# Ledger of designs, part 25: VHH binders against A-type ATP synthase subunit C (atpC)

Target 1, 342 residues: A-type ATP synthase subunit C (atpC), of Archaeoglobus fulgidus (o29103)
Amino acid sequence: MITMIYKGNRAAWAYIVARTKVMKSRLLKPEDFRKLLNMEFDEIVRYIGETEYKKEIDELGYKFTGPRLLDHALYANLARTYRKLIEVSFGASKFLIMKYLEKWDVWNIINIIRGKMANVQPEVVDDILVPAGERDMDFWKTLLVKDIEEIVKSFEGTPYYEPLSKIGSEDMSKIEDGLYKVYYRELLKLNPSDFAMKLFLDFIKMEIDIRNVKTLLRLKAEDATPDEIMECTIPGGYELTEEELRKLAAMPIDEMIKALEGYWFWNDVQIEGKEVAAVEIEFDKVWIKTISKRASNYPLSILPVLQYIVLKKVEVDNLRVLGWGKYYGLPSEEIERQMVIL
Below, E stands for the ipSAE of ESMFold2; O stands for the ipSAE of OpenDDE; V2 stands for 0.75 times the mean of E and O plus 0.25 times the DockQ between their complexes.

## First folded at step 4 (VHH)

Design S01 (from q06 with D59Y; framework vhh_7aqx_2; at its last look DockQ between E and O 0.80; V2 from the best seeds 0.00; counts 0 for: unsure alone 62.5 < 65)
Fold by OpenDDE, look of step 5:
Structure S01 (fold): chain B 342 residues (1-342), chain A 123 residues (1-123)
Amino acid sequence: as target 1 above (342 residues)
Amino acid sequence: QVQLQESGGGLVQAGGSLRLSCTTSGRTFSSYAFSWFRQAPGEEREFVGAISSSGGRTYYADSVKGRFTISRDNAKNTFYLQMNSLKTEDTAVYYCAAKTYRWLTGYSQYDYWGQGTQVTVSS
């Protein structure tokens, strides 16, 4: 059965890629974002309300207004889009898409726990949940009304129980890191039994590298010790192996930055004089470009699908930044600074 | 882990001044952008202002522009909200929040939150 799940044929990949291509064509273009940057908040909402987000904006308009409407609509659309992607997929593609999208379970767990710890109202936390992973929105809503102990208990028997069981004894940041480590660990347990799986795993490993380099730079800038850095990085990267990370973490920051130039994710990234967040945006751009290139090299594979998943997330995040920025009355320059536009 | 703790709130007469502080725990202070939010009874939580991680950029809601100033002291792991010319409509619980990447967002999406401090402006 496992063999059948991972077995992909040319026709099957052609189908899912074709469907994904259509979905991709509906994404906003850089020119669209440029136009939006010159609009007022209400104009932006109207504009978005005429796009693929129309359904969610219309449906949620009775309950939410302003930037909360936009945020909730965006996340609802994101979840709906990803679920649609699962629905139109089958066999190996469906399996891999579902496995990848489990990261949203981690997202939701973290946000629920953070909300509880900060004594945030359940309705507020609901705005940022994305039921695109293994669990549906009904499940997440049940957690919103539970205390932390009950929430932790709800994950007994799952790989996520171990990090969650440490709530109260460890920092939340460590728990978050632990949850993502579990997510990636479980993915990396998959056997590269065929070419499709190999491409998928390489994609995951590359994503880990992007995450790790961001973590490395951020923590190093904060004078974290090598041990602290290693605790926050995810094992199983494409080029940033545990050994490489240990080496880099032990270097002075200048040497480390220089050493980073030798890795796949370095595409003339400028670090000097920039805020860490700005550098992270640069790596996101590199990641997007890299995925695009690899997807083009393997057009009948899982890569075009994964590319779309990533791009859709980026679009939603850009629109969120744009919406809030405009709502707050911030200059377009600052808003653009926080967007990932290619 | 970053923990945020507000202080400096209290009762003040209209036209008066208060200075709120938000102290953070940990060594990651310089990596975070910080924002102030406030929530009046029966109202939604609203954006007051923000300061970038470098401290080089500050932004304010129109309602507080010219009256409020945000600053940060990385050496003390503390950022501030100086509130001048206070009005009765400024009465609210004030919250500090922290975020690194893409910090222009709603309150609920920030990485860390304070517990809030009450500011009451009397007539």
Scores: ipSAE 0.654, ipTM 0.874, lowest interface PAE 0.8, mean pLDDT 92
Fold by ESMFold2, look of step 5:
Structure S01 (fold): chain B 342 residues (1-342), chain A 123 residues (1-123)
Amino acid sequence: as target 1 above (342 residues)
Amino acid sequence: QVQLQESGGGLVQAGGSLRLSCTTSGRTFSSYAFSWFRQAPGEEREFVGAISSSGGRTYYADSVKGRFTISRDNAKNTFYLQMNSLKTEDTAVYYCAAKTYRWLTGYSQYDYWGQGTQVTVSS
């Protein structure tokens, strides 16, 4: 790798932010999703094939059809987009982008193991792999043909080994939570040596808060004990400390909801009369709005880049919900209920 | 944490009925949507139907509409597939699957699966 050191922080951030603004301008807008909701599955694939996803649709269309074509194309485009961000970045921006994107290693581990346990064909799991983290696609494809014991051994000497070593002795959801706990713990070891690093770490801590409030509400609705809830939450939140989480987990759900009104993520969230899944989507919207506001306040920083990374994933998720919903024959109302559209 | 267990499969003549059950061994499944999938030999897993986490909305693949009914019994932590007017093309291994949060996804991304129960429809 040839590292080019720009003079000062401003030059390093200006370049990657400018590149990111161009990529962000190509994202689908709310009105595009409204149009797509009125299309049938084949029309959606054709529409997407005239967008930024053209390359993947064209390259994969000879081998895949239907929702597998869509899944593979969307995740391949996601991976290519994320690798492009790494490629065009350098110095501190490249380091932070690479660190943030390491969560896709956790995504790949989880989906490979889930597929093995459910006897899903390796080729179907391959459709959704995102080689954008530390490991490349060849590594992930090698894991697709290994059994679970061999997969676990592949992570010896890494922090991910510890939760993976518990497969078979712990509940699988706890193993998956453990993998994300490792990812966030390693990120939080970074020192806030300057304001740019502080912005990154605050973003991570706020992302943890969003994940934890969703976990808290879900498990509380499932009548989980406070200890069970705490086992599933991720330490290191921005305002939801371990002490705050334990206090909230011990409350009756109606008292807990009132207490949540005092936290940064509670802007005007309406949860009365909504099922848990709908509430989780509302917190995703809160997170997107918060990211946008913070990126606007610090436009020459990592925040616009992180915003784009999140928004691209949201777009892929929406397109997947749309495509699978239309393919399964569901009404547009249910499909829209599962989308994140601002 | 959540474990799914199917039961109720078997051999049945065309035109007959069968009721599949899926029980969870975990906590309540109030945050989970449940889907039934089926897989015939040499084919990919196929969506049969789903019930929302609240239980108020049910959906069915076109191939089974009007013949199959999905329901849940909160007191027994059990989720059902009632199959009526069975056809030989309904022969498959039937899987119960659960997903929290946005269950409109490919089958490989469901959170939990049962091991499957065989349904064989003979003429």
Scores: ipSAE 0.719, ipTM 0.880, lowest interface PAE 1.4, mean pLDDT 88
Fold by ESMFold2-Fast, scan of step 4:
Structure S01 (fold): chain B 342 residues (1-342), chain A 123 residues (1-123)
Amino acid sequence: as target 1 above (342 residues)
Amino acid sequence: QVQLQESGGGLVQAGGSLRLSCTTSGRTFSSYAFSWFRQAPGEEREFVGAISSSGGRTYYADSVKGRFTISRDNAKNTFYLQMNSLKTEDTAVYYCAAKTYRWLTGYSQYDYWGQGTQVTVSS
């Protein structure tokens, strides 16, 4: 809740950026993912057990086996990595990192509720919880033993209560959209009074654009109404503002796609012949490329830090797709289709 | 609300056949992969097979390859699991599930679940 802006001087930004570069250098490279795609499940576990995930694999291997070991190790490492980033940050950088990572509270809420709705064992949901937001793991573990009504009550007095109160009357996907709307709405309230905050807010607005174009394309492919599209999109995008989304949602899909060619995120995207899910992966690649270019243009800023946070999540997502895909016995070609490898 | 409904479960003799159906809401879910999972008492949900969001690619767990087939009829968003050469080990509650974007994930992360249908294979 502290709205005081702590401006980092050049030396302060250099410090956190330098720490972030070291962490970024330990991320898996495209060549590592190509090797992993040729491995069977057990070989993958051994391979990642010799990487930055060694601590978690070693510690959790006595408690978990199979893809649950991977999920738990990957998300435990993600939480530890994000906590480390917060610990070594200060002033403006710590404030902005903490605000961005509040997204993981939304992740935890969604997964606990989905688990309850699907009658999933609490231990399985625990595998993927990430206490990197405002609440610690003790809080999240307490929710795992509660019913949905009690979970909703636990958020009374928070902005998350309003969308959660609609559970049972609205589709869960709309509840999820409502929770992410709360997250983005709260971030966009931040005062753009200095350049660091302006860079952060532009980053957030561009992230909203990527989410919105994926939602727009998916829902148009599903023949959703303009009102349904507006309900599922996030306001406050960089170019996909509420006004622009209303215009696009009203268009037939062919006209909409032609109109989208004029937007910042369209330049390097390959759409032809691809399924909606594959198109969504292409926009994830566009976002990563855009973050990289902007971080290079503003190297003593929050952008290299946010780049690392995003790339670390992408790595965890890729390893999860790989692990579950191999465990389910799918061919490498299908697994690769769901990975974001640049 | 969007719902998945399974039907077609029941008792069948080993070596027999059974077809499960999964119906969804009236809207087209062209961006969703549809998967079948099964669960025996005290076990986690086991992947059985899937049809990708492309609608043309099907995948099966090694334990059911060559025996089970996933298909779609002419009804909007209705999916089938044709089970042939059934074994006693196939006895379980069968669930239809749907996931968009990245569906190669743990079953706890699927977007929609049916309530399940019991399949019992007697010797």
Scores: ipSAE 0.783, ipTM 0.893, lowest interface PAE 0.8, mean pLDDT 88
ESMFold2 (binder alone), look of step 5: mean pLDDT 78; pTM 0.801

Design S03 (from q06 with D59Y W103Y L104F Q109E; framework vhh_7aqx_2)
Fold by ESMFold2-Fast, scan of step 4:
Structure S03 (fold): chain B 342 residues (1-342), chain A 123 residues (1-123)
Amino acid sequence: as target 1 above (342 residues)
Amino acid sequence: QVQLQESGGGLVQAGGSLRLSCTTSGRTFSSYAFSWFRQAPGEEREFVGAISSSGGRTYYADSVKGRFTISRDNAKNTFYLQMNSLKTEDTAVYYCAAKTYRYFTGYSEYDYWGQGTQVTVSS
């Protein structure tokens, strides 16, 4: 029984958007990343220790060192800021923020299972867990001490059980796709009862399109069959509907790329001369630009909030790439190629 | 679908050389990047090196730069780690791993892992 007992109003949206604007103003700028790319690992830790990550770096510095300190601090800060958004939101905004952040339950399931499969110590998996979804950290920590069979059984009676029950008989990548399909399928069941819900659902459908175009290009480069592509793509996209995906998957790669040029996400993308990995980064950039434009068009809505949530995750990812790359002594140019900087 | 199997490990004298192979079974992963990690007794897994999906770019940890070389043979679905000028501190279990991009976001984000091969460097 999905019953929506909330209604947004302009005053409530103005409040959460104002709080989000303050949080967004504290995100690192492209200039900051250029400075960080010229620093050594220890300088980077000191630099980010004077940013929004100060609390976590100070609190965790006695227990952790090196890249593990960064991982713990970055993900702890991510969880804290997401929880803060939920705490200061009301009615419609709170409901939609919580629904979107349920994606982190999928993140936690995947990382716990992958850690078990790779025989990684539970403490290391704990570095990257984000209790920003429906379940709290106590729940996730109970799973860290269980074996895979017990973890799977913990999800009996939930929609996540069906894909998890295939562990051992299917590749983990297919199981992960199955878990994200569950997440998006449940979100797309939400009734577009008002304009706020319509904006949220359009955002989710566009996010699906970005995920699907990356999957299409990667799998076509691997010479995957149309059926394999359909198994790995998510139905319900904004323009990449199931019907459109079936047509594209059946095309030779050159015809498919030409057909994709007509879709919304092809605007401003630069593919020429790039490897598959670089092409995926270009679509991440297209998504960020699209979110920014739409949030500007609807400034008293859920969109500025979702923009912040996405940009905060991108910043954490960039800082992890930077930290690990510098720790391992990689050239700055190589680290930069793996970052999403606009 | 995909499995990774390491081979070529063993005992070698300091200053010697060894070549590890990682063979992929299943479909060809031309869009995947491959990495080598190692784990010494009582320590966590650490990054050693990586090769891009195109084979055009290689990446190495500072501790192995100039001594180790990573390469791939897409026709054989095999990836290599050539280890030269071996040191006693290179003693570890070596693992191969595969992912699409962002090599340094942590080992937990790699899609596939091998079971490991032991390398022992004696003084």
Scores: ipSAE 0.352, ipTM 0.705, lowest interface PAE 4.5, mean pLDDT 84

Design S04 (from q06 with D59K W103Y T105S Y107F Q109E; framework vhh_7aqx_2)
Fold by ESMFold2-Fast, scan of step 4:
Structure S04 (fold): chain B 342 residues (1-342), chain A 123 residues (1-123)
Amino acid sequence: as target 1 above (342 residues)
Amino acid sequence: QVQLQESGGGLVQAGGSLRLSCTTSGRTFSSYAFSWFRQAPGEEREFVGAISSSGGRTKYADSVKGRFTISRDNAKNTFYLQMNSLKTEDTAVYYCAAKTYRYLSGFSEYDYWGQGTQVTVSS
């Protein structure tokens, strides 16, 4: 009936939430994206250069041009922003933020390995690393000078070793999926010892549900086998448990869609007449709306912080879609269909 | 999830032509932008050409512009690189690559890669 909030913990949540609100206020608004959709690529770079991305665009402009300049500037800013968020956090908030941002360790592993496979200079990879997990930049820089075999050996004794040991035997896309499965599996081992941890774990399970429903719909549309679908889904969802996914994967697509209508993420989703990619964007919108509602209901918790982390990544993804779409000369309507704008 | 497989590589005389194909399985083909890259022995992997997800826009490296043409056939889940007026300098392993503008992932502008196909141009 009663939850006890200690003064020290309450002050910690109030502080980090206040800092997060300031950071959130600096995110681009829907009206900014509408303006950008009417700009040519070079105008977009200039516009973004007058925002929170100014430092990175100015610093990286001599190394990169075109959409690669945007990509590198966006990821460098993301790394700086996430490091700042970790630096101003403490206690339980710092622990949970760092655990969530540990997904960027997976990002860093993937980028270093892909860079080695493509014979890219270490400095180029360094510009897109996001040292937001427990491992610092010194660790990641040590990996930049190793070959692939040495990098794999560096993860012996960690849960990441098993998928990494399959490099050369399996496609890199399967290795990447395996690494993200490890990330979620390890997060779900955390004990729901208090209310903050329970809110965090429910958030993670709901994020898995959104990922799984997108995977399920995409692979079903491609006539994938139930075994293939189960290989690509992540166990431990909020309502899409392993057993529920097995049942859904075995259904014909029409029956599966009807069954999915009963799940929490189906409310307000509009899929009629949409291609699979557009449907996935609708589920991303559902997730953002759900995060917003829950963060509003629990304003003195980890949820406003996780909301900011997700919205910042969505902004980076939208700017990349915009940059690449404009560079290739896609119509604004086609670019907009690929963006998550609420 | 998409898997890419190149075909059509081989040995050709300078001034000749080759057509490379890249077939895909998995995710809906029409949602992807496609590109070709190449890597000569001892050199970095370089961009060759790209085609947008709509098929309405193409881009080429200056070294191949006017000689190479990229195209896609959504009905066949295949995209192509038509290589004309081949030079010995075009000798490389050619890779096909796919990306979505929505779900870009990690280093390398491209989400998915093929294993490569060897093209050798003799003088």
Scores: ipSAE 0.006, ipTM 0.408, lowest interface PAE 9.7, mean pLDDT 83

Design S06 (from q06 with D59N T100Y W103S Q109E; framework vhh_7aqx_2)
Fold by ESMFold2-Fast, scan of step 4:
Structure S06 (fold): chain B 342 residues (1-342), chain A 123 residues (1-123)
Amino acid sequence: as target 1 above (342 residues)
Amino acid sequence: QVQLQESGGGLVQAGGSLRLSCTTSGRTFSSYAFSWFRQAPGEEREFVGAISSSGGRTNYADSVKGRFTISRDNAKNTFYLQMNSLKTEDTAVYYCAAKYYRSLTGYSEYDYWGQGTQVTVSS
C-alpha cells in the first residue's frame, strides 16, 4: 500500500493549474486539424515545424526523414513537455503527476524490447523514450546497451518482472497487456487518504473503464471467448469491475451492448452505423468530455493537470495518424475517422 | 498486438513472377493499414506499396507501379504483394509492415515489422 506523502494547499494547486492552463493554450485546436487534413505530407511537416514542435523537428532532421522524423519529433516533444510539467510541480501534485506518468515506463520497456527484437540501433529507440515515470533517462539509457535477458533481469524485484519473464514463451501482445495491468494494479494500491487522492483514483478507475469497454467491444466483435476477454481486460474499473466484466463477456454482443447503455461512459456516445474502430474513437471522445466536465467541477485539483496530460497525448496521437496516413496515401476521410477531434 | 511473418521469397529469373505473403497473428487485422518495404544491399529501406485498412486505396512507389499489386484478405489475416515482370533491380529483402492508428490499449501506437524475406532476381 502506498500513502500520499504530501498534500499541499489550495495555493499550491492554483499554481500548478495556472502553469497547466498556459501549456494547454498552446495545443492545436480542431480548426488546425481540419487545415492539416487538407494538406499533403510535406506541407504538414512544414506547418508543424512552425509550432511548438520546431525544436524537435530541427534537431532530429539529421537522423530521420519522412513520417519517422515527424513521429520521433512528436515523442521527443511529448517527453520534454511532461518533464517540464514534473519540473514545475511540487508536493502532492508532483507525486500524483509522476505516478500517472509512470505509464510511460511501460511504453519505454515495450519500445526497448521491440527495438532489440527488430535489431534496431539504440540511438533510434532513444529518441522515442519518454522518461516521465519513476525512472530517469540515465536508467533507460543503461537498458539500451543490454540484451533482452539482461533487460528482463533488470526488473527482478519489481512487479514488472512477472510479465517480462514470459518473453519467449508468450505472445508479445500478452506481455504488453501484462505490463499495463501491473501499472494499473500498482496505482490502485494508493491509499485514498484525502479528497485529492480520491479524485485521482476515481480518474484512474474511469480511465480503466474506457480501456475495458473498448477491449470488450473489439474482442466480442472478433468472437473471442469470455476467458480471452477477461485476460485482456483490467480489473478495478469505476463501474466495470471484474464481476461486471465477467457478466458482460458472457453475453451475446447485442445483449451486451444493451446492458452497456446503463453505464456512465454511454452518455453522449453514438454507435449506430459505426464499425468497431469508430466506436472506440467515440469512447475516447466521451472520456475527453468527461475529463473536461470533472476538471471544471474541481478546478483547484489534480484534474485540470490530468486533463492537459491526456489532451497533449491525444494531440500527438492525432498528428501521428495524420502523418502516417498521408504518407501511405490514405484518403482524408479515412484518416479523419481515426482521429479524435472534438 | 500484431506479429508479422513474410513468406514466398526466393530465387526467380528476370521477367518472372513471385507472390509474397504476410500473415499476421494477434487481434484486429481489419483495423491495420499494411505496407511493403524493401532494402537492397547497401541501400536505405524503400517504400514499395501500401493498402488502406478499408482496402479502398492502394499506393505504389513509381519504380514498381504497373508491375506490383498489393492486396489483402481479412478472412485469412493475410496481405500480399504480387510481383510481375521482375527485374534484377528488384533484388532486396522485402519487409511487411502494419500501421494501427489506435491500439486496443491506446498506449503502444507504432509500426510493427516482419523479419524480412529475401528476393533474388537473376539475369
Scores: ipSAE 0.015, ipTM 0.427, lowest interface PAE 8.6, mean pLDDT 82

Design S07 (framework vhh_7aqx_2)
Fold by ESMFold2-Fast, scan of step 4:
Structure S07 (fold): chain B 342 residues (1-342), chain A 122 residues (1-122)
Amino acid sequence: as target 1 above (342 residues)
Amino acid sequence: QVQLQESGGGLVQAGGSLRLSCTTSGRTFSSYAFSWFRQAPGEEREFVGAISSSGGRTYYADSVKGRFTISRDNAKNTFYLQMNSLKTEDTAVYYCAAKTWRYLTPYEYDYWGQGTQVTVSS
């Protein structure tokens, strides 16, 4: 009885949350990143080789060197970790984890197409592909040898086809926004049939708010029209609904910022004097803090699992910035400015 | 819509100078950080330098520090790479790229130019 498992199996939620807590305990801590920022590139690889990434570093070290070894190992580990979460989950938890991880299909589509547009070698694009969504690695590797027109045709019959069919007639950023709109629209169709589903949907709506406030602030700084802003934002946010976004988009930037102070995501954010990149990092920090607080408030739910999924991605992002920055010989202070460390 | 177009590439002798330009079209110039990458024959695409959206911060790979300077002119929707004391190992196709954040990692940039060839002869 899948409905009983979905609606009331507290033991099932306790199990997946316990497994997730073990996995979360193996994430790098702020003190680890501080140590890594004082290391040279080769020392970083050795350090990471003694962590949860040991298997990937050991297996891929014969084929890859330099920051490509890190990229390949980090994303291979990310995919393996996410597949492990799916494998140890069941019923409602498995369904929700799989639905959330469909985001990685969008990631793979975008990076393959951008790689083709930029004439990047397929082997390099392969380094950052994550087969954690609906499609396996064989599917993604098949796309790497196709041209853009063939790639678009591969998505006929899927909801991703409509935005992809506009390649060549619309800016790629609008196509990417279209792909993410498809992902979020499909998630928001889920019926809030129990409390766990309601928590999942609130999480998704809040994630949309974080994406939308970044888009709104960036485009307002660029003097974009209200209609242009509405094209680039995602409907269905927690507080940044289509109606609220239309009101905000019509305001002068100073008035808009003052109005945004009333929204849930403005608590503890400091944007005064910051560049766009620093502002985006501030909202990433707000999101991580919000996820952590909500997961603590609802400990026998999907939220600790989603918290882990997000924190694991943040760790991979931080390690990539660190690896490439150190490889290029950049100062630790400059590298740290592009990392999300709480 | 944002497009990036490089210019200023060509043949130059070792010890010489060359200025690359990257011109953007569209209204999204001021919010982006801009980076230069290069790809030598048989090598992977590597970071050269970056300039923040405000223009207040610049970043350089160790191999080009003290020789290359990155700058931007928001009024012209253009950013530049001034290359001085050129070496034969600077021979590469140079690409400009734009991203709002985390512009040290290659490939996942929002926009890329098509590249411009720089050849440094001995």
Scores: ipSAE 0.519, ipTM 0.780, lowest interface PAE 3.2, mean pLDDT 86

Design S08 (framework vhh_7aqx_2)
Fold by ESMFold2-Fast, scan of step 4:
Structure S08 (fold): chain B 342 residues (1-342), chain A 124 residues (1-124)
Amino acid sequence: as target 1 above (342 residues)
Amino acid sequence: QVQLQESGGGLVQAGGSLRLSCTTSGRTFSSYAFSWFRQAPGEEREFVGAISSSGGRTYYADSVKGRFTISRDNAKNTFYLQMNSLKTEDTAVYYCAATTYRGFLTGYSQYDYWGQGTQVTVSS
């Protein structure tokens, strides 16, 4: 299937990039988020109802109220936006977009299983499902009514079966790491013979580095063993390869942090005195800035498209943080601390 | 890695008090925020309160503010909900929950770990 990838031409990349630039221009700005932080929940719903979320807010407002309306509308819009991006793409761009968006199959699997374990009503889990990967919404809705054994069985013959078969024997966090390892392992099998494939693979390896440094710092703060850290990290990073991770995991935390200063992602990172969640937000900001710089350097490539996909998810995450935080009655300053605003 | 075990539920008279405990695995949970949720008969799961990973910040639903206190003891890997001036409307199954990133703010369905729930019944 790799050898069947369309080679694409410069005009084809120009088209999808142009479509993506229009979509990107409609994303909320930092200024918009600061305005939203001064609003109450109902005012936030009205505000976003006049943005790119209008269709979903209008359609779902008759069925849902409160934060469930926001979750349903935000994730329905996310799915529609990603599906639209696939529809207007072709050849190599369509293949790479679809491969990247397979991550949402992992998202759906994890949230359905967690919902079953927490005895959450299927309707609430349905709010956050995103059918942007290989499987359609009918497949995911079918899983919502099954028990955990039948859900696991539904993935027999797929690479996701192996980690899912360990439910009940391993902690859910290890199962989740196993599912993401499958996703990244499959992506890293792609042939780098095409320039688009090479840029895509470098992007994926860098994304793995960001995930791994967050995991490394979190687990070191919890005094985890080197073996535990290696179980939770993803192999195939750009600079945080398995060998490098093993060396870092064996270091005392102060020595490890000093060593990390030499890596590409340790650029303008401020971690002193911050909680783990705040440190993770700093690395999310580093990743967004890095994607932006690389997309600017390679403007007729997959990178502006991947930039949009990432920024759209960040926007949905920020709006959920705003909506749930306001609904819970949290202070605006605390809500802002959980947002990724550049 | 993370298991949550609840204790302290039961029957209490209106105006009384109860302390719920939630014990985690033997690892220090410096990266986790902890929350309490409750579910009354026929209702959806409702946020009660939360404590940040550092323990320096606490948050409460308006309905319990001033009556309930959430705290954590990282040395014991345990967090608590002290419930004072209990009302009949506080009757519910109480759930402890743990989350790493943005946990207060992702909705209850996305919390990383949950306890099994403990019944609190407040009689008149």
Scores: ipSAE 0.529, ipTM 0.778, lowest interface PAE 2.8, mean pLDDT 86

